# Ledger of designs, part 8: VH-VL binders against Ureidoglycolate lyase (DAL3)

Target 1, 195 residues: Ureidoglycolate lyase (DAL3), of Saccharomyces cerevisiae (p32459)
Amino acid sequence: MVTVVAETLTKESFEEYGTIISPDEEISRMQNLEKGANQGTAIKLLQVSQVENKSTSKVPNWNLFRCFPQPHLNRVFTQGSNQAISHSIKVLEKHPCSTQTFVPMGRTSAEVAYLVVVAKEIGNKPDLSTLRAFTCLGNQAVTYGLGTWHAPMIVLGKEEHLDFSVLIYESLDPDRPEKDCVEEHYSDGDVCIII
Short names: E, the ipSAE of ESMFold2; O, the ipSAE of OpenDDE; V2, 0.75 times the mean of E and O plus 0.25 times the DockQ between their complexes.

## First folded at step 4 (VH-VL)

Design u13 (framework fv_sotevtamab; at its last look DockQ between E and O 0.74; V2 from the best seeds 0.00; counts 0 for: pae E 5.6 > 2)
Fold by ESMFold2, look of step 5:
Structure u13 (fold): chain C 195 residues (1-195), chain A 121 residues (1-121), chain B 112 residues (1-112)
Amino acid sequence: as target 1 above (195 residues)
Amino acid sequence: QVQLVQSGAEVKKPGATVKISCKVSGYTFTDYYMHWVQQAPGKGLEWMGRINPNSGGTKYDPKFQGRVTITADTSTDTAYMELSSLRSEDTAVYYCARDRGYSYGYAFDIWGQGTLVTVSS
Amino acid sequence: DIVMTQSPDSLAVSLGERATINCKSSQSVLYSSNNKNYLAWYQQKPGQPPKLLIYWASTRESGVPDRFSGSGSGTDFTLTISSLQAEDVAVYYCQQYYSTWTFGQGTKLEQL
């Protein structure tokens, strides 16, 4: 049995598992907020998240995920909350030949909108001793690093769904699905997140 | 217990069509891919194509594309291979074979007994 | 597509001696992310369907005698019969399943 308490998503806390797009952190790091793009109406920040392709495909896929909260997660969450809500993880997956970026659509920066659960690898399986979970705001995107084990997206909040734009390189060979995605399954209660 | 039983030998004329059956027993037909393999006299094994019996989805070797049709009947747990526009070089033994998927290799663990098709003008 | 080439085309080996059959693929059949070689070996005796011996390059199929072993990685593979028995006289095929399915041309193993 492994139990992990969810923590706040930040660039530093996530750096061993991938990169994130976190606008408020990026802006707070700047000493000069000059609006030098779009004829003075935008601040442009370069290379805020890292995409990598080790697949045979030259062109990435933009996929759409419409994700729904499970009943016990269909409620308001706050960063640093003492809600003590338990959620069991039934599967971790990895994409061995590509990073995978999830960009939420339809939530604000004030909303805790989803939960990310990640682990590093040992012996071609998730290393559960490195399992971590993060509450993510509606304006934060996540890029899982190459071969990072992660749970399928877990939606939090009172909204009926959360849409994600998903960027990934895939072969999409129905005869060899393991080249795009590898799964490890867990029994109910063996891997739990406290939110 | 696990068994693939093929239909009997066929003698055909050039230009005809042959349809070979492969009846499954001892496992769930829709859980595994079914493959067809040609072995001409004095030659080795040649993969022809496969079917996913659950979805009906097929894939063929380009050498046979346009002449071969692989089907599955889930009500009788039977796969079929139909080869049209027969030529004398299609004289061969034809095998059906099961592949077990990723965990045990995509290799062919169970084979039918083979069906001899003779094409003679 | 991936071409599988076996060598030799034919060999003769005395009973009790070691037999070695080579198989070379035109492209690597190793997927580094799972560290598996997508390769199998089959035995075919006259008048019989092929019989699976080895999958994942080195994993022996259930019921196959331990004198049969597979080795190699990437593009070069070997089937070894450590001590030939009379019943091992057959044609042997390698097969890749990294991309579609392709067999080698076969190697006829005979008793000296």
Scores: ipSAE 0.163, ipTM 0.667, lowest interface PAE 5.6, mean pLDDT 91
Fold by OpenDDE, look of step 5:
Structure u13 (fold): chain C 195 residues (1-195), chain A 121 residues (1-121), chain B 112 residues (1-112)
Amino acid sequence: as target 1 above (195 residues)
Amino acid sequence: QVQLVQSGAEVKKPGATVKISCKVSGYTFTDYYMHWVQQAPGKGLEWMGRINPNSGGTKYDPKFQGRVTITADTSTDTAYMELSSLRSEDTAVYYCARDRGYSYGYAFDIWGQGTLVTVSS
Amino acid sequence: DIVMTQSPDSLAVSLGERATINCKSSQSVLYSSNNKNYLAWYQQKPGQPPKLLIYWASTRESGVPDRFSGSGSGTDFTLTISSLQAEDVAVYYCQQYYSTWTFGQGTKLEQL
């Protein structure tokens, strides 16, 4: 049995598993800033996240994910809350040939909107000793690195659903699904996240 | 008791169409791809095509494309292979075979007993 | 298409002796992401369908005697029968399932 406590998503805390787009963090650092964007009405920051493609496809797919919170997660989550909610992870997946970027849509930085669960690899399996979980704000995007093990998206909050725009390179070979996604399954309660 | 049972031998004239059945038992029909393989007398194995019984999606070898039709009936757990415009060179034993998929190492682990199709004038 | 070529086309081996069958693919069937060779070996006896012997190039199918072994990687593979038994007389096929599905032409193994 493995249990981890979710931590706050930051650029530095996630760097071993991929990259994030964290507007407030980026703006505060003001790196790669182009002044005067949109005639002075915008701040443009370049190359804030990394995308990698080792698939046979040269064109990425923009997919839409409408995710629903499970009943025990269909509630308001606040940073620093004393409430401890347990969530069991039943599957971890990886995309061996592509990064995968999740951009939440329609949420603000004021809410904890979704949970990211990741792990490194050992022997072509998730290394559960490296399992980490992150609470993510509504205005933070996550890019899973190439081959990074992660749980399918977990939505938090009182809203009915959370939509994600998802960027990924896919071979879409129906006979070789493992080229796009490999899964590792766990029994209920074997891998738990405390939120 | 996993097995694939195919329909009996067929004798056809050139230009005719043959339809062979492959009935599944002992496992969930829709969980595995079903393949069809041709073997001419004294010759090797040739892949013809496959079907996803769950979605109905098919894939064919270009050699047979346009003449072969693979279907699946989930209500009877039966896969079918139809070959039209038969030629003498289509005389062969035809096998259905289950593909285990990635999780179990792929390969064709369960085979039907084969169906002999003879095409002659 | 990946072409599979076996060698020899036929061989005769005495009982108790080693039998070796080679299979070469025109392209690598090794997938770098999982480091697995998408290659299988089948045994076919007269009047019977093929029987799966080896998958992932070197993993024996359940129930297959340990005298059967598969080796190789990339484009060159070998099926070995360490000590030929009478029941091993058959035609053997290699198969790649890396891209579509193709078989070798077969190797007829006879008893000498």
Scores: ipSAE 0.236, ipTM 0.704, lowest interface PAE 1.3, mean pLDDT 93
Fold by ESMFold2-Fast, scan of step 4:
Structure u13 (fold): chain C 195 residues (1-195), chain A 121 residues (1-121), chain B 112 residues (1-112)
Amino acid sequence: as target 1 above (195 residues)
Amino acid sequence: QVQLVQSGAEVKKPGATVKISCKVSGYTFTDYYMHWVQQAPGKGLEWMGRINPNSGGTKYDPKFQGRVTITADTSTDTAYMELSSLRSEDTAVYYCARDRGYSYGYAFDIWGQGTLVTVSS
Amino acid sequence: DIVMTQSPDSLAVSLGERATINCKSSQSVLYSSNNKNYLAWYQQKPGQPPKLLIYWASTRESGVPDRFSGSGSGTDFTLTISSLQAEDVAVYYCQQYYSTWTFGQGTKLEQL
């Protein structure tokens, strides 16, 4: 039995689990806001997320995920506020040979749009003592680090769906599915997130 | 209880096609992959390909140059291996073999008795 | 493709003595995420299909006598028969299943 309270996604809070692309957080940390890129019309920030590949595939895939909120999560969530909504995690998965980046499409920084649930590894299983959950804004992208256990994407908010562009290196070898994805399953109520 | 029973020996002319069957009993046919292995006289084992009987999905070793077709009939619990454009070098014993997947190391735990195919003019 | 090379090609051992057969892969068959070596060993007697002896490099298949053991990791593997019995005279094959399936060329074990 493990319960954790979701917290706001930041670069620092996520650093043990992977990296994030957080535009407003990145910009707020700059002292010089000169638009030196794209012929004076852009601020370019380099290496804002890390992609790693230990699979045999040399080329990454862009996949599309259209994610739908579960009924109890199809509601407005406000950043920094505890709504006291409980969500039970049924699966944590790991991609052993690749990072996986989720970039949301069509939402803004004004919305808490999705929930990220992560854990470190112990003995080839999720270390539930390291379990953390993060509320994510519509303009934030997450990259799960190599070997980071995470829940399948969980969408929040009033909208009907949220689309993600998803970058991953994958063998897509049906004969060795454990090389692309490993899953650990949980009974209802054993792993809970409070939002 | 678990058995893989193959069809009998075949004698073929060069250029012909041969189709060998492998009937399973004692387990659920669609639960495990079925592989085909070639063994030329006095030579070692060569993996030819496999089928997932549940999906019909196949994978072949490229050295057979598209000459091998593996199929499965779930109504009769039988896997088939068809080898076309036969040449004398295809003279061999052909085995079907079961693979139990990850928990048992993708190794071939049960084998058919083998089918001798002789190709001669 | 991963190439499997066995050594020696043939070996003669007296009854009751230890037999060792080696297998080398052209690339590692150890998967670091699960710490498993994707390697099996088979025994084949004349006129018979191969029989699985060992999988995951060192796990003995049910019903296989304790005198058979597998060891090694990465690219170098060994099958050991601690005390040769007459019925152990056979050809032995290693097999990798890290990427598809490939067999070694075989090692013929004869009684000296």
Scores: ipSAE 0.516, ipTM 0.800, lowest interface PAE 1.9, mean pLDDT 92
ESMFold2 (binder alone), look of step 5: mean pLDDT 93; pTM 0.949

Design u15 (framework fv_sotevtamab)
Fold by ESMFold2-Fast, scan of step 4:
Structure u15 (fold): chain C 195 residues (1-195), chain A 121 residues (1-121), chain B 112 residues (1-112)
Amino acid sequence: as target 1 above (195 residues)
Amino acid sequence: QVQLVQSGAEVKKPGATVKISCKVSGYTFTDYYMHWVQQAPGKGLEWMGRIYPNSGYTKYDPKFQGRVTITADTSTDTAYMELSSLRSEDTAVYYCARDRGYSYGYAFDIWGQGTLVTVSS
Amino acid sequence: DIVMTQSPDSLAVSLGERATINCKSSQSVLYSSNNENYLAWYQQKPGQPPKLLIYWASTRESGVPDRFSGSGSGTDFTLTISSLQAEDVAVYYCQQYYSTPTFGQGTKLEQL
């Protein structure tokens, strides 16, 4: 049995598992906030995430995930608060040949929109001693690093759904499905996140 | 720095079983498929099967299905190929070979030095 | 299985001259989703394992001399050595990896 408490998603806290696109965090680090790009209408930040490819494909795929909150998670969550809501993780998956980036669509920084659960690897399985969970704002995107174990997307909040644009390099080879995705399954209550 | 080092030559009698090892170094063993290829004397190359070391998932060519078993030991970074019910026509050099990377499918960029298996009565 | 057929079976070329080896697949090895040909070329010298020369039909492996080039798409592929050197005497194999991997029968390249 493993239980972990969800933490606020930051670039620093996620660095062992991948990278994030966190606009407000990036901008808070800048000294010059003048709009020098797009003819005076934009601030341009370069190379805000890392995408890597060891897959068969040389071009990325954009997939669309429409994700629905489970009933017990269909409620408002506030960044940094602990409401003692428990969520059991049933599967962790890994993409061995590509990073995978999830960009939420149609949400803001106003509230927590989704939950990211990650672990490092030991002996071809998730290392549950490295298990961490992060509450993510609607304007934050996550890139899982190569081989990072992670839960399928978990939506939070009172909205009916959350759409993600998902960038991945994948071979889609029916003879080698394990190149794109491998899974480890858990019984209810064995791996729990407190939000 | 990347190396695949195979076990030494074997001489077997018909009906015997042979098990060949392939020890890897210089890369993350679990990130790449490992394949086994047979080459009979003076003949071309024939794919036997492959393993994904991270999961242990295997796939075999139908010609060898039922006689070949490929395994991987992630604690020692070693792949194995076991061939049973040996026949004279199994006399060949056996190679282990790494996929160039998941991005490149079954293109084999690093090969072991080969292991000669002689089946004689 | 995809059958790979090479031509010729053997070829003799003088030093400094061009060598051309052909490879034909029984079905297309072009994957439409990424527009890549799943075709590789290998060089094998006596007593040695095969060495990868070309992958994705035309991409040269790191460290392979630029006199080696691959071309073709779909079902018809060519390996070209623009100016033969003595160390190029070997058997050359094409290989598809679109499905379960299969090799051509090999082309023996000798010096005239």
Scores: ipSAE 0.000, ipTM 0.435, lowest interface PAE 19.2, mean pLDDT 86

Design u16 (framework fv_sotevtamab)
Fold by ESMFold2-Fast, scan of step 4:
Structure u16 (fold): chain C 195 residues (1-195), chain A 121 residues (1-121), chain B 112 residues (1-112)
Amino acid sequence: as target 1 above (195 residues)
Amino acid sequence: QVQLVQSGAEVKKPGATVKISCKVSGYTFTDYYMHWVQQAPGKGLEWMGRINPNSGGTKYDPKFQGRVTITADTSTDTAYMELSSLRSEDTAVYYCARGRGYSYGYYFDYWGQGTLVTVSS
Amino acid sequence: DIVMTQSPDSLAVSLGERATINCKSSQSVLYSSNNENYLAWYQQKPGQPPKLLIYWASTRESGVPDRFSGSGSGTDFTLTISSLQAEDVAVYYCQQYYSTPTFGQGTKLEQL
């Protein structure tokens, strides 16, 4: 039904779906590179991501996700090259009451490390006309906006796994799981990403 | 040396479509977004939209959404702007401009020479 | 959308005298993460494309004479030409790039 081609993740391209922590982009935007923090040893940038909480929980959870690449994605992807590899999306999910931030651990800016797939909402369902996909570098973190539909984390590259530190506000109420996460499922081939 | 060279002036009738080219040299085409800016006679500058030549991703100002199409051909290092359903108020000089900046923030360091499009009988 | 408003619409200045052009944004263009102002200034002469003069509110583009300076922060910005030369007669535009680019309406600078 819907096929989109993955684009490079930038702060500008992602702004309608959430925020990103993109150190090289942030530094490139600065005129004053004075190391004014940590007694002259650091550049400190404030408020580089927007976290929202409408959950009943007052404290956030730090979760750990160890994510494994699917066999057809377990290969090197280079920023700016197109290998024309197709990936079918089976699930989009949203967190109605919290943003969710994924911070990758152990990869560098030199490699494409994961794929982010997002959509806006229409009628409490993903609006597939707004579907976009982004290739993400190993030093970029993503915060999905409140209520933004997104695919479960998709890892790229030759490594066995990629770990993410994940920040979310969640009630973890087993009687009301829909307060933390809502899913929409798709048949194979209905929603495809070209990488 | 960085240069943006645009196609020549066009005279069109109302309802027609115009397509303007912008050929770049002196830098890597895919390293910078290419933007298009409209300037009506005696008026100021209005941003129309942009393309990321690396991905083909576009963004348009709502005023032009539906009538403007921006494309890029990486084999010839050329960006294009196509404006359809032309009206007399589309009479303007159209500029391509190279964007500097990140995260939606762009200012423009190199500009094409401009292409005059006249919409009349 | 951020609306950019320039003042005055036109200004006449004698050679060697100071010219001051103002630009106001409808909301702050100061980015809290880096404390930088996302504001540029351009010069446009008749029959020519705009030329970048200033970016980050106060940084001169390479090759721009030091008589041009930019100042201001947040919502109120100024372009100053300390000693007008004949070649400075032009229309000047401010532009914000905090969000989707928007330009001021322009200030026409004429020689008195």
Scores: ipSAE 0.000, ipTM 0.459, lowest interface PAE 15.2, mean pLDDT 87

Design u18 (framework fv_sotevtamab)
Fold by ESMFold2-Fast, scan of step 4:
Structure u18 (fold): chain C 195 residues (1-195), chain A 121 residues (1-121), chain B 112 residues (1-112)
Amino acid sequence: as target 1 above (195 residues)
Amino acid sequence: QVQLVQSGAEVKKPGATVKISCKVSGYTFTDYYMHWVQQAPGKGLEWMGRINPNSGGTKYDPKFQGRVTITADTSTDTAYMELSSLRSEDTAVYYCARDKGYSRGYAFDIWGQGTLVTVSS
Amino acid sequence: DIVMTQSPDSLAVSLGERATINCKSSQSVLYSSNNENYLAWYQQKPGQPPKLLIYWASTRESGVPDRFSGSGSGTDFTLTISSLQAEDVAVYYCQQYYSTFTFGQGTKLEQL
């Protein structure tokens, strides 16, 4: 039985599990804010996230996930809140041959919009001693690193749904589904996140 | 007894189409993938393609894609392999073979007896 | 496309002696996530279909005699017959199933 408290998603805190696209965090760290791109109308930040492909597919897929909050999570969450809401994790999965990037659509930096739950690997299973959970703002995207164990997307907030554009390299070979996705299942209460 | 029984030998002319059957017994047809393998006289084994009898989903080796069609009839527990535009180089023994998937290493554990197809002018 | 190369093309071994057949893949067939090698060995006698001997590189198929063993990992694999019997005279094929399916060219084993 493992319980962890969700923390705020930052570039540094997620470093061991993958990369994130966090526009406001990137901008806040710049020394020069000149709009040198797009004929003086844009700030261009390079290499803000990394995707990796070890699958047989040469071309990435853009998938669309329309995610719905579970009833106990269909409520407002504020960054740094002390609401002490418990959520039990049923599944952790990994994509052994590809990173997977989730880009939320239609939310703002003013909202905690989703929860990411991650773990490193030990013996081809999630290392629950490395389990961490992050509350994510509506303008933050996450890229799970190659082989990083993670929970299927968990939506937070009062809205009915949250759409994600999802970038992944996948073979879509029904004969070898373990090459695209491997799952580990947990009983209720064995793996809990406090939000 | 688990058995894969194939149709008998065929003699075809160049340009013709051949259709070989593989009838299964002793197990649930829709629980196993069915593969087709070509073996030219005195040569090695070459994978042609497979079908999932439950879904009808097929996958072919690029070398045969466009000429090979694999089908399954779940009412008769029979898989078929159809090869069109026959050439003399297609003279070979054709085998069907089953595969359970991950639990048995995707290995071909039961094979049909083979069907000789001779393409001659 | 993964190319499977066997060596030797043929060998002759006396009854009771050890026979060793090698198989090399053009790229690794080890899947690190499950630590399995996607490699099988088959035996084919004249006029018969192939018979599965070994899967997952080293797991013997049910009913296959203990004298047959598979070893190796990644790109280099070996099938060993510890003490040749007369009924073992056959052509042996390795097969990868890491990406689709490809077979080695075969090794003909004869009695010396």
Scores: ipSAE 0.012, ipTM 0.570, lowest interface PAE 8.5, mean pLDDT 90

Design u19 (framework fv_sotevtamab)
Fold by ESMFold2-Fast, scan of step 4:
Formats: C-alpha cells, sequence, structure tokens
Structure u19 (fold): chain C 195 residues (1-195), chain A 121 residues (1-121), chain B 112 residues (1-112)
C-alpha cells in the first residue's frame, strides 16, 4: 500500500518523468522580456517540451480526449491547499515507443484542472516507490517521457468535462497493441493520492 | 547462488560517520529493493530505510532520517549505508536485506551476514 | 505506527513437542481489497542473520520444513512448530508490511 500527497506541478519536480509546458513558469525564468518574435508582438520560447518516437510510425497523431471527473473529484481544488480528498488509482500505463503530450483546452491558470500521477519503472513494472502526483493548472500541458508509467487522465474541478489535445506517435498495429500501450492494474486502496 | 556480502566490522568514535557496503551476486541488482536493518546487541530488529537500485529512490524511517544515506552503484552491484553523527546507541549489527514484497510491502528473503559497528565512548 | 507484540517473550519446549508463538498487531494488517494479511515470520539463530520462514501470514518460504506453519488473520497471528527439533532453537520475529514496516520484539525459543 502506497499513499502520496499531490504537489504542485513544476518543471523541476516533473523532470524525471517527462517535460511540461508551463507558460508562467517559463516567463518567470527569463531575464529579458523583450517581444522579439512576430515583429515585436511575441515572446518565443524554443523547445519547451520534447516528443520522442521509437515506433514504426513516421506520422504523429493528434487525438482528442474528452475527460469527465469522477463524482468525488467534481469539486474545486485550490493550488497549495489540501482538501484531504483521497483518490484510488486502478491503472498505470506506459507507452513504450512514444512520448504522449496532453494539452488542456478551454481552462486558465486560475484553476486546478487535472491530476497527473506518474512512476518510474522497475523490472518492467511501475516502481511505486517513485510514485508522485501533481495538481495541474488549466494552462499547463504535460509530456510523459518514453516508458514513464502514468495514470489515465484524471480531471478535477466543477466543470462537466475537460478536453485534451493529445499528441502521440502510435503504430496502430492490431497484432501488436503492446507496442503502443502497456497497463498494470491495482486493487482499490493499494495506490492512493491525497489531493 | 544469491549472495549479499557486507563489508567488515568498524570501530568509530562518537560524532564520526560510518559507511557500510553490501555487494550482491546471483541476481539482477536492479530488480529488487535493498533495505538496511539495525540490530542493537541483544535486541530486536529495526528498519532504517531502503533504496530502489533501478531508480535511486530512497525511503527512510523517521528515527534515522537526517543521519542515514542509502546509495547504490549499479556498475559494481553494491548498495551502501552511511550513518553520520554516530552515538554510543548506534552500536549494533547492520544488515542489508533484499525485498521480495515489491511495491506491495516489504518482506525480506535474502540477508547479508551483518556488519558490527562499535561506537566507542 | 503499527505496533507488533509477541508472546511469550521466551519459552522452553522439549524435543518433539509443539511450540506456539503469538503475534498481535495494534491494528488490522488484513487488506480487504485483496484479502491478504501483510505479515511475515523470521527465524534468527545466534550469530546469524534472520531467515524468512513465512510470508502472507501462512505461505511457507521454499526450503522451510513442513513442521513450520503460520495462521491467523487481522490482528492475531500464530507461528507453530509441530515437533521441535534441536536446530529450531532461535529467536522468532513477526513483521507487518501493511503500513510502513515494523517488527515484533521477538520470542526466544529454547530446548528443555
Amino acid sequence: as target 1 above (195 residues)
Amino acid sequence: QVQLVQSGAEVKKPGATVKISCKVSGYTFTDYYMHWVQQAPGKGLEWMGRINPNSGGTKYDPKFQGRVTITADTSTDTAYMELSSLRSEDTAVYYCARDRGYSYGYYFDIWGQGTLVTVSS
Amino acid sequence: DIVMTQSPDSLAVSLGERATINCKSSQSVLYSSNNENYLAWYQQKPGQPPKLLIYWASTRESGVPDRFSGSGSGTDFTLTISSLQAEDVAVYYCQQYYSTLTFGQGTKLEQL
């Protein structure tokens, strides 16, 4: 049995599991805020997240996920405040041959919009001793690294749903589905997140 | 044959630091967690902490947190336990132990032979 | 967190006689979702490291003689040696792995 307390998503805290697109965090790190792109109307930050492809596909796919909060999570979560709401994780999955990027649509930095749960690997299974959970703002995107175990998307907040644009390389080989996705299942209560 | 072989006995003064090694053979070092357990003379077993050699992730018992550091060197298949600010109460046999429980809980199927650390006062 | 209490602290048993060692946890170590008891038993002979005997409360480790058995559930557990042999003189420890990790204080088993 493992229980972890969700923490705020940052570039540093997520570094071992993948990369994030965190606009306000990126901007806060810049010494020069001159708008040098788009003829003086934009700040351009290069390579803020990276995608990797070890699959046989040469073409990335944009998928759409419309995600619904579970009833006990369909409530306001405030960044930095522990509501002591417990959530049991039933599945962790990995994509052995591709990163996977989730970009939320229609939310702002004003709200905690989703939960990311990740783990590193030991013996081709999730290493629960490395399990971490992150509360994510509506303007933050996450890229899971190659082989990073992660929970299927978990939506938070009072809204009925949250849509994600999802970038992935996938072979879509019906004879080899394990090349695109591998799952590990857990009994209720074995892996819990406190939000 | 699976073996955990620990470094030899140490005699230290109060305030010193001791570093004990545990070299593994006969299995894939990164497939199992490695734990450290303290046993004071004539007393029971007390868990200190563990490392996942694959990730480098560590967890420590609060009693030892701040004084204990557990590390692993995958190139030599060796785990280490370093205990600082030694006190006479740290005089004990220290064991490394392999975890078969995986992430579902820790129980130990293979143990090192033990390393006696004596802290002189 | 979870306190493990063994009884008796010591006992003496004649060769061929049954030995019974008890272990109680301050809270249940039975996990309802998988119906497993997170409880192990170890044997430690003088000058040696502990040796795993039983895990999941009743599963005997490979190579451990049939005379050793574990039973119980929830908060009350028993290690039984059906017919004591001279080589069984040792200290026995129970250990929970349900929440963190704690050992019992040990039971010293001696030959009469």
Scores: ipSAE 0.000, ipTM 0.438, lowest interface PAE 18.6, mean pLDDT 87

Design u2 (framework fv_sotevtamab)
Fold by ESMFold2-Fast, scan of step 4:
Structure u2 (fold): chain C 195 residues (1-195), chain A 121 residues (1-121), chain B 112 residues (1-112)
Amino acid sequence: as target 1 above (195 residues)
Amino acid sequence: QVQLVQSGAEVKKPGATVKISCKVSGYTFTDYYMHWVQQAPGKGLEWMGRINPNSGGTKYDPKFQGRVTITADTSTDTAYMELSSLRSEDTAVYYCARDRGYRYGYAFDIWGQGTLVTVSS
Amino acid sequence: DIVMTQSPDSLAVSLGERATINCKSSQSVLYSSNNENYLAWYQQKPGQPPKLLIYWASTRESGVPDRFSGSGSGTDFTLTISSLQAEDVAVYYCQQYYSTPTFGQGTKLEQL
């Protein structure tokens, strides 16, 4: 039985599990806000996330995930919540040969839009002693690092769904599905997140 | 204990800009969205926009977008609303208001006392 | 955006009698996935800011007397004051927060 309290997603807090694209965090750290790109109409930040490929695929795939909130999570969440909701995790998954990047579509920085739950690996299983959960804003994207166990996407908020553009290298070999994805299942209440 | 204290009344000329402050106490400023609501004399309430003080993220009603700017200073626990290109129709009481918070959406549980802005020629 | 219409614009009620205020939204504010109505009610007295009475259509805010109740679902909502007291004389507003927040025009409640 493991219970963790969700915390705000930041580049530093996620560093051991992967990388994130966090535009407002990146911009707030800049000293020079000159719009030097796009003929003076854009600020361009390079290499804001990291992808890795150890699969047999030579090119990444863009997948679309339309994610639906579970009923108890289908309400407004703000950072620094003053009341707790408990959410039980049923599955953690790992992509052995690729990072996986989730980019949300259609939400803003003003809303907590989804929950990311991650763990490191021990003995080819999730190391629950390293389990952490992060509340993610609608304009933040996450890249799960190689070897990072993570819950299937959990959406928050009052909207009916949240779409993600998802970048992954995958072989899509039906005879070897474990090369693309491995799962560990949990009983209700064994792994809980407080939001 | 929880209170929102706004800056005092302002008298401005058409075309001017006004900036109103809202200082919070009794709770963690970054845990709640801060909203701004306009009430013209003898009229109802109109939502202008809001800020997430933790992220700086803002959202504005299209009626005010382009003229309104909402900001937050976490070092002083103060939110600001700036309205530019003032016209006589902008004469109103302006309220800052906290949403009820986590899981309650934009239902406003704590309000500032209001700031009267008069735009006169 | 969603237009909120209240009725009546004003009403006068004797002390101890029931007051009923209605609110209609131009489209449903019921979110079917969580079965919640994104609707709030406020009380405003002259010279004061609005005070939250009800949220989620029927949930009373802490400290609000139980004579105040909210009901309804979808597009039709009601605020009821079961037994009017002198301090209840005020303007009442409904507000939706299903989308960008919008308020009704207000109902002025006066003592007969």
Scores: ipSAE 0.000, ipTM 0.439, lowest interface PAE 18.8, mean pLDDT 86

